# VHH binders against UDP-N-acetylglucosamine transferase subunit ALG13 (ALG13), part 23

Target 1, 122 residues: UDP-N-acetylglucosamine transferase subunit ALG13 (ALG13), of Homo sapiens (Human) (q9np73r231to352)
Amino acid sequence: LFRKLTAKDASCLFRAISEQLFCSQVHHLEIRKACVSYMRENQQTFESYVEGSFEKYLERLGDPKESAGQLEIRALSLIYNRDFILYRFPGKPPTYVTDNGYEDKILLCYSSSGHYDSVYSK
Key: E = the ipSAE of ESMFold2; O = the ipSAE of OpenDDE; V2 = 0.75 times the mean of E and O plus 0.25 times the DockQ between their complexes.

## First folded at step 22 (VHH; framework vhh_h_nbbcii10_fgla)

Design o2 (from t6 with T56P; at its last read DockQ between E and O 0.75; V2 from the best seeds 0.00; counts 0 for: pae E 3.3 > 2, grease 24.8 > 24.2)
Fold by OpenDDE, last read:
Structure o2 (fold): chain B 122 residues (1-122), chain A 127 residues (1-127)
Amino acid sequence: as target 1 above (122 residues)
Amino acid sequence: QVQLVESGGGLVQPGGSLRLSCAASGFRFSYPYEWAMGWFRQAPGQGLEAVAAISPSGGSTYYADSVKGRFTISRDNSKNTLYLQMNSLRAEDTAVYYCAAVEWYSGDLYPSHYDYWGQGTLVTVSS
């Protein structure tokens, strides 16, 4: 396994996912938009996981300057039919954060700073 | 921003019981969010040591050998609160108790694996 570095900005999650899906970080905005749209279309599911106004949450999420996290990962798993595996610490087993039964996986590394990188197997 | 605030500490006699609480804010305990929580303590002149940890779902708990059978870690997701029930307290349990949190991890008894910490609450066990 090796860590593929992702640009350190608020779009790092979407960049890392873009890397995993397309071997390029360039699609991060597209993925962000897909995430917002999907969550809006499935408001009955996701609004209960958000405090305050769901629409305001999505409005924020649509801003490339805003970070995304756990809830978006669950949405993105459903969008792209991929289950997420997250590594936190060297030498420790990763966490299977989604369990949708998808064969394809997205491997990410999450650092204490709140940054996401992609992980590849050698 | 993530914040952890411990409470419930105080003076108790040996053999007594005490229940600590850790109120979390800035993140949610409830599904689908994944946060492992833990209790750690530091006695006077000693280093930080693990007390207990609990997985995001609460399905797994971990205890230091020194507290097994006496302490119970639990979480109330509806209240976003972590608890530590301490029974059969001993003088050597005297310490400042800290709650800690880590996301995207199942939890363990290693302090270095936790990113967020409370200010601590003092527990003094003395006759």
Scores: ipSAE 0.834, ipTM 0.919, lowest interface PAE 0.6, mean pLDDT 96
Fold by ESMFold2, look of step 22:
Structure o2 (fold): chain B 122 residues (1-122), chain A 127 residues (1-127)
Amino acid sequence: as target 1 above (122 residues)
Amino acid sequence: QVQLVESGGGLVQPGGSLRLSCAASGFRFSYPYEWAMGWFRQAPGQGLEAVAAISPSGGSTYYADSVKGRFTISRDNSKNTLYLQMNSLRAEDTAVYYCAAVEWYSGDLYPSHYDYWGQGTLVTVSS
């Protein structure tokens, strides 16, 4: 498997997803906004996993300087009908985030710095 | 803010028992979150040594040979808490014990794979 680097910023998850959906990292703000909107529209589903105020969580998540993580990945899988597969360490099994039977996958890797990059096969 | 806080250390006689706890905050252990956890220890003048590790669900556990059969790792994901039950303690178990966590991984006994670390709790086995 091959790793495609994303820009080193807090939007790296959304950049990696933009790369796999649109072959370009450019749409990361649109994807972030879609994630926030989806979670807001489905507050009952997500609020129990958030510490403190859900509205404040979403306001922070909307800021491009704020990192995104596991809860956002689960939401984005549902938004784009893609199953997520996430690699952590070379030679170790990946984590299969969802098993919804989607034909298309989004492959990511995650580093110790909290950074996500896109992964692809050749 | 991600934090791990150990407790339960102290002074124990050889052959005794002790239970360590590690409380996590700033992240959750319950579904849909994937966090493997581990216990590592450091005796004076030595590097970190693995003790035990546990997968996110608790379905897989890993033990260093030196503690197998004496120590039990467990977790309560509803309480965001990791445990280490230590039985049949020996003087060689004297160390600072650290709780550690890693995201998106099933866990193993390699301390370099863990990203988040607690402050440690001292266990002294003496007399």
Scores: ipSAE 0.547, ipTM 0.778, lowest interface PAE 1.7, mean pLDDT 89
ESMFold2 (binder alone), look of step 22: mean pLDDT 85; pTM 0.875
OpenDDE, look of step 22: ipSAE 0.813; ipTM 0.908
ESMFold2, look of step 23: ipSAE 0.169; ipTM 0.546
ESMFold2 (binder alone), look of step 23: mean pLDDT 85; pTM 0.878
OpenDDE, look of step 23: ipSAE 0.817; ipTM 0.911
ESMFold2, fold request of step 24: ipSAE 0.198, 0.214, 0.210; ipTM 0.595, 0.605, 0.601
ESMFold2 (binder alone), fold request of step 24: mean pLDDT 86, 86, 86; pTM 0.882, 0.881, 0.889
OpenDDE, fold request of step 24: ipSAE 0.830, 0.828, 0.827; ipTM 0.916, 0.916, 0.915
ESMFold2, last read: ipSAE 0.190, 0.138, 0.232; ipTM 0.591, 0.559, 0.631
ESMFold2 (binder alone), last read: mean pLDDT 85, 86, 85; pTM 0.880, 0.881, 0.876
OpenDDE, last read: ipSAE 0.833, 0.831; ipTM 0.917, 0.917

Design o3 (from t6 with S30K; at its last look DockQ between E and O 0.84; V2 from the best seeds 0.00; counts 0 for: pae E 3.4 > 2)
Fold by ESMFold2, look of step 22:
Structure o3 (fold): chain B 122 residues (1-122), chain A 127 residues (1-127)
Amino acid sequence: as target 1 above (122 residues)
Amino acid sequence: QVQLVESGGGLVQPGGSLRLSCAASGFRFKYPYEWAMGWFRQAPGQGLEAVAAISTSGGSTYYADSVKGRFTISRDNSKNTLYLQMNSLRAEDTAVYYCAAVEWYSGDLYPSHYDYWGQGTLVTVSS
């Protein structure tokens, strides 16, 4: 497997997804906005996982300086009809983050700093 | 900021039992947040030794050979709390016990794979 590095910023998850979907990191803001909009329109699905105000959570998520994580990945799987597989350590099994039955996958890796990169099979 | 706080340590006689707890906080989300946890210990003058680890769902558990059959790791995700039930305690179990956590991984017995660590709780097994 081959890693494509993303910029070391709070948008790295969305950059990695943009890279896999469009072969470019440039669409990360568009993907972030789509994530926020989808979660807002589907509040019933997501609000039980959020402590406190769901709208305040979404307001923070819309800020490009805010990191994104596991709940956003689950939303993005539904938005783009792809299941997420995440690698953490060399030689160890990956985590199947979503299991929505989609044929297409997005492959990511995650480092201790909370950083996501895109992963490609040869 | 993820924070881990251990409790339940103390003085116990050989053959006795103790239950350790680790309260986790600072995760943005409730279960099913993917994170594994483990217990590690350090006896005086020694390096860290793995004790046990458990996956997010509790479906996978790992134990050091020295504790198999005597210790049980478990977790309650509704309370974000990790437990270690320690039975048939021996003098060599005397150590500071640390709770540890790692994201996006099912867990194992390698301390270097864990990102977050508690401050530890002392367990002393002595007559």
Scores: ipSAE 0.300, ipTM 0.646, lowest interface PAE 3.4, mean pLDDT 86
Fold by OpenDDE, look of step 22:
Structure o3 (fold): chain B 122 residues (1-122), chain A 127 residues (1-127)
Amino acid sequence: as target 1 above (122 residues)
Amino acid sequence: QVQLVESGGGLVQPGGSLRLSCAASGFRFKYPYEWAMGWFRQAPGQGLEAVAAISTSGGSTYYADSVKGRFTISRDNSKNTLYLQMNSLRAEDTAVYYCAAVEWYSGDLYPSHYDYWGQGTLVTVSS
């Protein structure tokens, strides 16, 4: 396994996922939009996890300057039919974040600073 | 942005019991299913020591050998609160107890693996 660095900004999750899906970070905005749209269409699945207004949450999520995380990963798993595996610490087993039964996997590395990077197998 | 606030500390006699609470706030989601939490302590003149940890689901718990059988860690995700039931307290349990949390990890007894920390609550066991 090796870590491929992602740009360090609020879109790092979507960039890392873009890298995993398309071997490029350039699709991060499209992925963000798809995530927002999907969550809006499936509000009953996600709204219970959000404090306050779900619509306002989605409005903020639509901003490229807004960070994303746990809820979006769950949504994106369903959008792209990929299960997410997250690495936190070297030498420690990763966390299988989603378990939707998908054969294809997205591998990410999460740092304490709230940053996501893409992980590849050698 | 996550904040942890400990409470429940105080003075207790040897053999007594205390229950610590850690109120967690600042999560973006109501139910932090992907957060492991733990209790750590620092006695006077000593380093930081692991006490107990609990996994995201609560299905796994970890205890330091020194507290096994006496302490119980639990969590109420609906209240975003972590607990530490301390029974059969001993003088050597005297310490500042800290609550800690880590994201995207099942949890363990290593302080360096935790992202957020509370300010601590003092527990004094003395006759």
Scores: ipSAE 0.717, ipTM 0.863, lowest interface PAE 0.7, mean pLDDT 94
ESMFold2 (binder alone), look of step 22: mean pLDDT 82; pTM 0.851

Design o4 (from t6 with S57H; at its last fold request DockQ between E and O 0.80; V2 from the best seeds 0.00; counts 0 for: pae E 3.5 > 2)
Fold by OpenDDE, fold request of step 24:
Structure o4 (fold): chain B 122 residues (1-122), chain A 127 residues (1-127)
Amino acid sequence: as target 1 above (122 residues)
Amino acid sequence: QVQLVESGGGLVQPGGSLRLSCAASGFRFSYPYEWAMGWFRQAPGQGLEAVAAISTHGGSTYYADSVKGRFTISRDNSKNTLYLQMNSLRAEDTAVYYCAAVEWYSGDLYPSHYDYWGQGTLVTVSS
């Protein structure tokens, strides 16, 4: 396994996922929009996990300057039919974040600074 | 924005019981969110020691050998609060107890794996 670095900005999650899906970080805006749209269309699924206004939450999520995290990963798993595996510490087993039964996987690593990178197998 | 605030510390006699609380804010550790929470302690003149940890992924718990059978770590998701029930307290349990949290991890007893820490609460066990 090796880490492929992602640009360090608020879109790092979507960039890392873009890397995993398309071998390029350039699709991060498209993925963000897809995530927002999907969550809006499935409000009944996600609304209960958000404090405050769900629409305001989605409005914030639509801003490329805003960070995304755990809920978005769950949404993106369903959008792209990929299960997420997340590495947190070297030498420690990863966490299977989603378990939707998808054969295809997205591998990420997460740092204490809140940054996401992509992980590839050699 | 993540904050952990411990409470419940105090003076207790050997053999007594005490329950510590850790109020978490800025994040939720209930499903579907993935976090690990832990209790650590530092006795006078000693280093930081792991006490217990709990994973929100599967609910697994971990305990230091020194507290097994006496301490219980638990959480109330509705209150977003972590607890440490301490029974059969001993003089050697005297320490400042800290609550800690880490995102995207199942948890363990290594302090270096936790990113967020409370201010601590003092527990003194003395006759």
Scores: ipSAE 0.823, ipTM 0.916, lowest interface PAE 0.6, mean pLDDT 95
Fold by ESMFold2, look of step 22:
Structure o4 (fold): chain B 122 residues (1-122), chain A 127 residues (1-127)
Amino acid sequence: as target 1 above (122 residues)
Amino acid sequence: QVQLVESGGGLVQPGGSLRLSCAASGFRFSYPYEWAMGWFRQAPGQGLEAVAAISTHGGSTYYADSVKGRFTISRDNSKNTLYLQMNSLRAEDTAVYYCAAVEWYSGDLYPSHYDYWGQGTLVTVSS
């Protein structure tokens, strides 16, 4: 496996996804917006996993300075019909983040600093 | 922010039992969250050693050979709490016990793989 580096900013999850979907990380703002919109339209699916106000959570998530994480990955799997596989440590088995049965996958790696990069198999 | 707080340490006689708890805040242990957790200990004057670890949803457990059969790790996702049941305690089990957590991983016995750590709780096994 080899990794495609993303910009080291709060949008790194969305940049890594943009790279795998569109061969470029530049569409990260549109992907973030789609994530927010999907979660708002499907509030009953997501709100129980959010502490406090769900609308305040979504307003925060819409800010490109805010990082995104595990709940957003679940939403993005449903939006793009792709299951997520995440590598944490070299030589260790990956985590199969979603089990929605999609044929296509998105492969990511995750560092202790909270950074996501795109991963490709050779 | 993620916080881990251990409790349940104390003085106990050899052969006795003790149950440690680790209360987690700032995240949840339940689906869709992927957090493995573990217990590590440091005896006086010694380095950190692994005790036990448990996968995100409790399906896989890992134990150091020195505690296998005597200690049981478990988690209660509804309370965001990790437990260590310690039975048949021995003098060599005397240590500060630390709770640790790691995101996006099934867990193992390598302390360097854990990102979040509690402050520790002291267990003393002595007559």
Scores: ipSAE 0.472, ipTM 0.748, lowest interface PAE 2.1, mean pLDDT 88
ESMFold2 (binder alone), look of step 22: mean pLDDT 82; pTM 0.857
OpenDDE, look of step 22: ipSAE 0.797; ipTM 0.905
ESMFold2, fold request of step 24: ipSAE 0.254, 0.227, 0.219; ipTM 0.631, 0.615, 0.598
ESMFold2 (binder alone), fold request of step 24: mean pLDDT 84, 84, 83; pTM 0.868, 0.865, 0.862
OpenDDE, fold request of step 24: ipSAE 0.815, 0.822; ipTM 0.912, 0.915

Design o5 (from t6 with S57Y Y110E; at its last look DockQ between E and O 0.76; V2 from the best seeds 0.00; counts 0 for: pae E 3.6 > 2)
Fold by ESMFold2, look of step 22:
Structure o5 (fold): chain B 122 residues (1-122), chain A 127 residues (1-127)
Amino acid sequence: as target 1 above (122 residues)
Amino acid sequence: QVQLVESGGGLVQPGGSLRLSCAASGFRFSYPYEWAMGWFRQAPGQGLEAVAAISTYGGSTYYADSVKGRFTISRDNSKNTLYLQMNSLRAEDTAVYYCAAVEWYSGDLEPSHYDYWGQGTLVTVSS
């Protein structure tokens, strides 16, 4: 497996996903907006996993300087019909974050610094 | 902010039992969050030793050979709490026991893989 490095900023998750979907990190803002819109449209699915105001949570998530994480990955799996696989340590088994039965996968790695990068097979 | 707080340590006679708890806060352990947990210990004058680890949903458990069959790791995700049931305690089990957590991993017995650590609880096995 090969890692494609992502800019070290709060949008790194969306940049890694943009790389796998479109072969470019450029669309990270549009992917973030899609995530926010999907979660808002499906509030009944997501609101119970959020503490406090769901609308304030979504306002924070919409800010490109704010980080995103595990709940957003699950939403993005449904948006793009891809299951997520996440690698943490070299040579160790990955985490199958979603198992929705999609044929296509998005492969990410997560470092101790909280950074997400895209992962590819040769 | 993520915090781990151990409790349940104390003085116990050889052959006795003790149950350790680790209360987690600042994140949720239940679906959809992926957090594995582990117990590690440090005996007086010794280095850090792995004890046990457990995956987010409990499907995988790992035990050091020295405790296998005597200790049981478990978790209650609804209470964000990790447990260690220690039976048939021996003098060699005397140590400070630490709770640890790691994001995005199924867990293992490598302490360098864990992101967050508690302050520890002392277990003394002596008669």
Scores: ipSAE 0.243, ipTM 0.591, lowest interface PAE 3.6, mean pLDDT 85
Fold by OpenDDE, look of step 22:
Structure o5 (fold): chain B 122 residues (1-122), chain A 127 residues (1-127)
Amino acid sequence: as target 1 above (122 residues)
Amino acid sequence: QVQLVESGGGLVQPGGSLRLSCAASGFRFSYPYEWAMGWFRQAPGQGLEAVAAISTYGGSTYYADSVKGRFTISRDNSKNTLYLQMNSLRAEDTAVYYCAAVEWYSGDLEPSHYDYWGQGTLVTVSS
């Protein structure tokens, strides 16, 4: 396994996922839009996990300058039929953060700074 | 903007009990969010020591050998608050107690794995 560095900005989660899906970070905006759209269409699934206005939450999520995290990973798993495996600490086993029964996996690394990177198998 | 605020510390006699609270903001304990939270302590002139930890996702708990059977870590998701029930307190339990949290982790007793820390609350056990 090796870690491929992702640009360090608020779109790092979507960039890392773009890298995993398309071998390029360039699709991060499309993935963000897809995430927002999916969550809006499935409000009953996600709204209880958001504090305050769900629509305002989605409006913020649509901004490329806003960070995304755990809830979006749950949504993106369902959008792309991929289960997420997250590496947190060196030498520690990863965590299967989603368990939807998908054969295809997305491997990410999460750093203490709140940054996501892509992980590849050698 | 994760914030942890401890409370409940104070002076207690040996054999007494205290309950510490840690009010958390900026994240949620409940499903589907995955966090681990823990209590750590630092006695005068000593280093940071792990006390207890709990996974907010699975509810698994971890305890230092020195507090097993006496301390209980728990959480109230509705209040986003972590607790430490301390019974049968001893003089060696005297320390500043810190609340800590880490995202995307099941929890352990390794302080360096925790990203967010409170300012601490003093517990003094003395006759």
Scores: ipSAE 0.693, ipTM 0.849, lowest interface PAE 0.8, mean pLDDT 94
ESMFold2 (binder alone), look of step 22: mean pLDDT 82; pTM 0.853

Design o6 (from l5 with S30R; at its last look DockQ between E and O 0.60; V2 from the best seeds 0.00; counts 0 for: pae E 2.4 > 2)
Fold by OpenDDE, look of step 22:
Structure o6 (fold): chain B 122 residues (1-122), chain A 127 residues (1-127)
Amino acid sequence: as target 1 above (122 residues)
Amino acid sequence: QVQLVESGGGLVQPGGSLRLSCAASGFKFRYPYEWAMGWFRQAPGQGLEAVAAISTSGGSTYYADSVKGRFTISRDNSKNTLYLQMNSLRAEDTAVYYCAAVEWYSGDLYPSHYDYWGQGTLVTVSS
């Protein structure tokens, strides 16, 4: 396994996912939009996990300057039919974040600073 | 942005019991199962020591050998609260107890693996 660095900004999750899906970070905005749209269309699935207004949450999520995380990962798993595996510490086993039964996997590395990077197998 | 606030500390006699609480807040969304939490303590003149940890799902718990059989860690996800039931307290349990949390990890007894920390609550065991 090796870590491929992602640009360090609020879109790092979507950039890392873009890298995993398309071997490029350039699709991060499209992925963000898809995530927002999907969550809006499936409000009953996600709204209970959001504190406050769900619509306002989605409005903020639409901003490229807004960071994303656990909820979006679950949505994106369903959008792209990929299960997410997250690495936190070298030499430690990863966390299987989603378990939707998808054969294809997205591998990410999460740092304590809230940053996501893409992980590849050698 | 997560904040942890400990409570329940105080003075207790040897053999007594205390229950510590840690209230967690500042989450953008409610996914307690993606957070492992733990209790750590620092006695006077000593380094930080692991006490107990609980996994994201709550299905796994970890205890330091020094507290096994006496302390119980638990969590109430609906309240975003972590607990530490301390029974059969000893003088050597005297310390500031800290609550800690880590995202995207199952948890362990290593302080360096935890991202967020509370300010601590003092537990004094003395006759």
Scores: ipSAE 0.714, ipTM 0.857, lowest interface PAE 0.6, mean pLDDT 93
Fold by ESMFold2, look of step 22:
Structure o6 (fold): chain B 122 residues (1-122), chain A 127 residues (1-127)
Amino acid sequence: as target 1 above (122 residues)
Amino acid sequence: QVQLVESGGGLVQPGGSLRLSCAASGFKFRYPYEWAMGWFRQAPGQGLEAVAAISTSGGSTYYADSVKGRFTISRDNSKNTLYLQMNSLRAEDTAVYYCAAVEWYSGDLYPSHYDYWGQGTLVTVSS
């Protein structure tokens, strides 16, 4: 496996997903907005996993200076009908984030710096 | 802000028992979150040594050979708490015990794989 580097900023998750979906990081703001909208419309699904006000969480998530993480990945799996697989350490098994039966997969890796990159195979 | 806080350390006699707790805040242990956790220790004048680790679901556990059969790692995901039950304590178990956590991984006994660390709790086993 090899990885495609994303910009080291708070939008790195959305950039990595944009790269996998569209072969370009350029759509990261649109993907972020879609994530916020989906979670707002599906509040009952996500609300219990958020500390504090759910609406304040979503307002914060809409800011491109705010990082995104595990909950957002699960929302994006449902939005784009892709099962997510995430790699953490070389030579170690990945995490199968979802098992929704989608044929298409998105492959990501995560580093100790809190950074997400896109992953490809040869 | 992720925090790990250990408690339950103290002075015990050889053959005694202690139960350590690690309270986590700033993240959740349950679905949809993937966080493995572990216990590591450092004896006076020694390097860091692995003790035990446990996957997010609790389905996989790992133990150092020196503690197998005596120590039990467990977690309560509803309380965001990790535990270490230590039985049949020996003088060699004297150490500061640290709680650690790693994101997006099932856990293992390699300290370098863990992202977050607690402040430690002292366990003294006096012969």
Scores: ipSAE 0.401, ipTM 0.726, lowest interface PAE 2.4, mean pLDDT 87
ESMFold2 (binder alone), look of step 22: mean pLDDT 82; pTM 0.851

## First folded at step 23 (VHH; framework vhh_h_nbbcii10_fgla)

Design ctl (from o2 with R28S Y33S W104S; at its last look DockQ between E and O 0.05; V2 from the best seeds 0.00; counts 0 for: pae E 22.5 > 2, placed apart)
Fold by ESMFold2, look of step 23:
Structure ctl (fold): chain B 122 residues (1-122), chain A 127 residues (1-127)
Amino acid sequence: as target 1 above (122 residues)
Amino acid sequence: QVQLVESGGGLVQPGGSLRLSCAASGFSFSYPSEWAMGWFRQAPGQGLEAVAAISPSGGSTYYADSVKGRFTISRDNSKNTLYLQMNSLRAEDTAVYYCAAVESYSGDLYPSHYDYWGQGTLVTVSS
């Protein structure tokens, strides 16, 4: 396995996903927008994971300076029909972030600093 | 300080039913932590045997062949509780049942993958 590094900014999750879906990091803003729209349209599915105002959470998420994480990964799995596999710990096998049963996968690694990169196999 | 406490064990007749619970606490880990859970058992004088496992969301479940169709694993994440519904109990189900947890996105039936374990609850199936 090898990593393809994303830009070290708050949009790194969406950049890694853009790379895996479209072979380019450039679409990260569009993917972020799709994520926000999907979660808003499916509020009942996601609201229980958010403390406080769900709309304020989505407003924060829409800002490209704001980080995103595993709740957004759950939404993106449903949007793009792919399950996410995460490499976090040296010496441990990777784990599924989602288990929706999709055939296609997106492979990420997640550093202790909270950064996401794209992962490829040979 | 992760703690797992099993309850619901006891004496039951063959063919009867019993429901085990596992109360989990100390999962105050910050995002992005997720917890897969499992039930394992040890019969008198025997090694540890896998029973069932469940993913963090509850969307995937796994069962040992010996319990398929008789046991059901489930979880209520709002109560931080894992369950094992045991139906059609047999004498060979007599064992200490352990709840186990691991910070992982998926569950499996391999005890060595689980980091946290309860003290166990005894189930005795009489003849």
Scores: ipSAE 0.000, ipTM 0.083, lowest interface PAE 22.5, mean pLDDT 80
Fold by OpenDDE, look of step 23:
Structure ctl (fold): chain B 122 residues (1-122), chain A 127 residues (1-127)
Amino acid sequence: as target 1 above (122 residues)
Amino acid sequence: QVQLVESGGGLVQPGGSLRLSCAASGFSFSYPSEWAMGWFRQAPGQGLEAVAAISPSGGSTYYADSVKGRFTISRDNSKNTLYLQMNSLRAEDTAVYYCAAVESYSGDLYPSHYDYWGQGTLVTVSS
């Protein structure tokens, strides 16, 4: 396994996912939009995890300057039919963040700073 | 060194309210901060359960289905303190409540994602 670095900004999750899906970070905005749209269309699935206005949450999520997390990972797992595996520390086993039964996986590194990078197998 | 100290636990009747606090030290809670915080709980004979999480900015909050609408997670950056307001408490809310922290852009409800933990505070809901 090796870590491929993504740009260190609030879009790092989407960048890393873009890297995993397309071998490029350039699709991060499209993936973010897809995530927002999917969550909006499936409000009943996600709104119970959000405090306050769900629509306001999605408005915030649509901003490339805003970070994303677990809910988005859950949504993206469903969007792309891929389960997410997170590596946190060298030498420690990864965490299966989603377990939807998908054969395809997205491998990410979740750094000590909360930054997401892409992980590739050698 | 990072240290988390929970307080505010105790005995409360069903339907009552309780506010837990988690005093954090060794890092800054102030925004812009990169520290996500969370509350977890473990009932007697049960496994660790996620309760709530809050992102570094406070812009994102996450709740377990079992506490949604009853519990509120918040943070006071000036006091470097995390809170859990618990309303409409139920017997099944009885547990040791733990504060957890991770240097991250986002919070979540997975215990394995948190690196620092408090000693816990007991909450007993009983008539």
Scores: ipSAE 0.013, ipTM 0.281, lowest interface PAE 8.5, mean pLDDT 90
ESMFold2 (binder alone), look of step 23: mean pLDDT 86; pTM 0.884

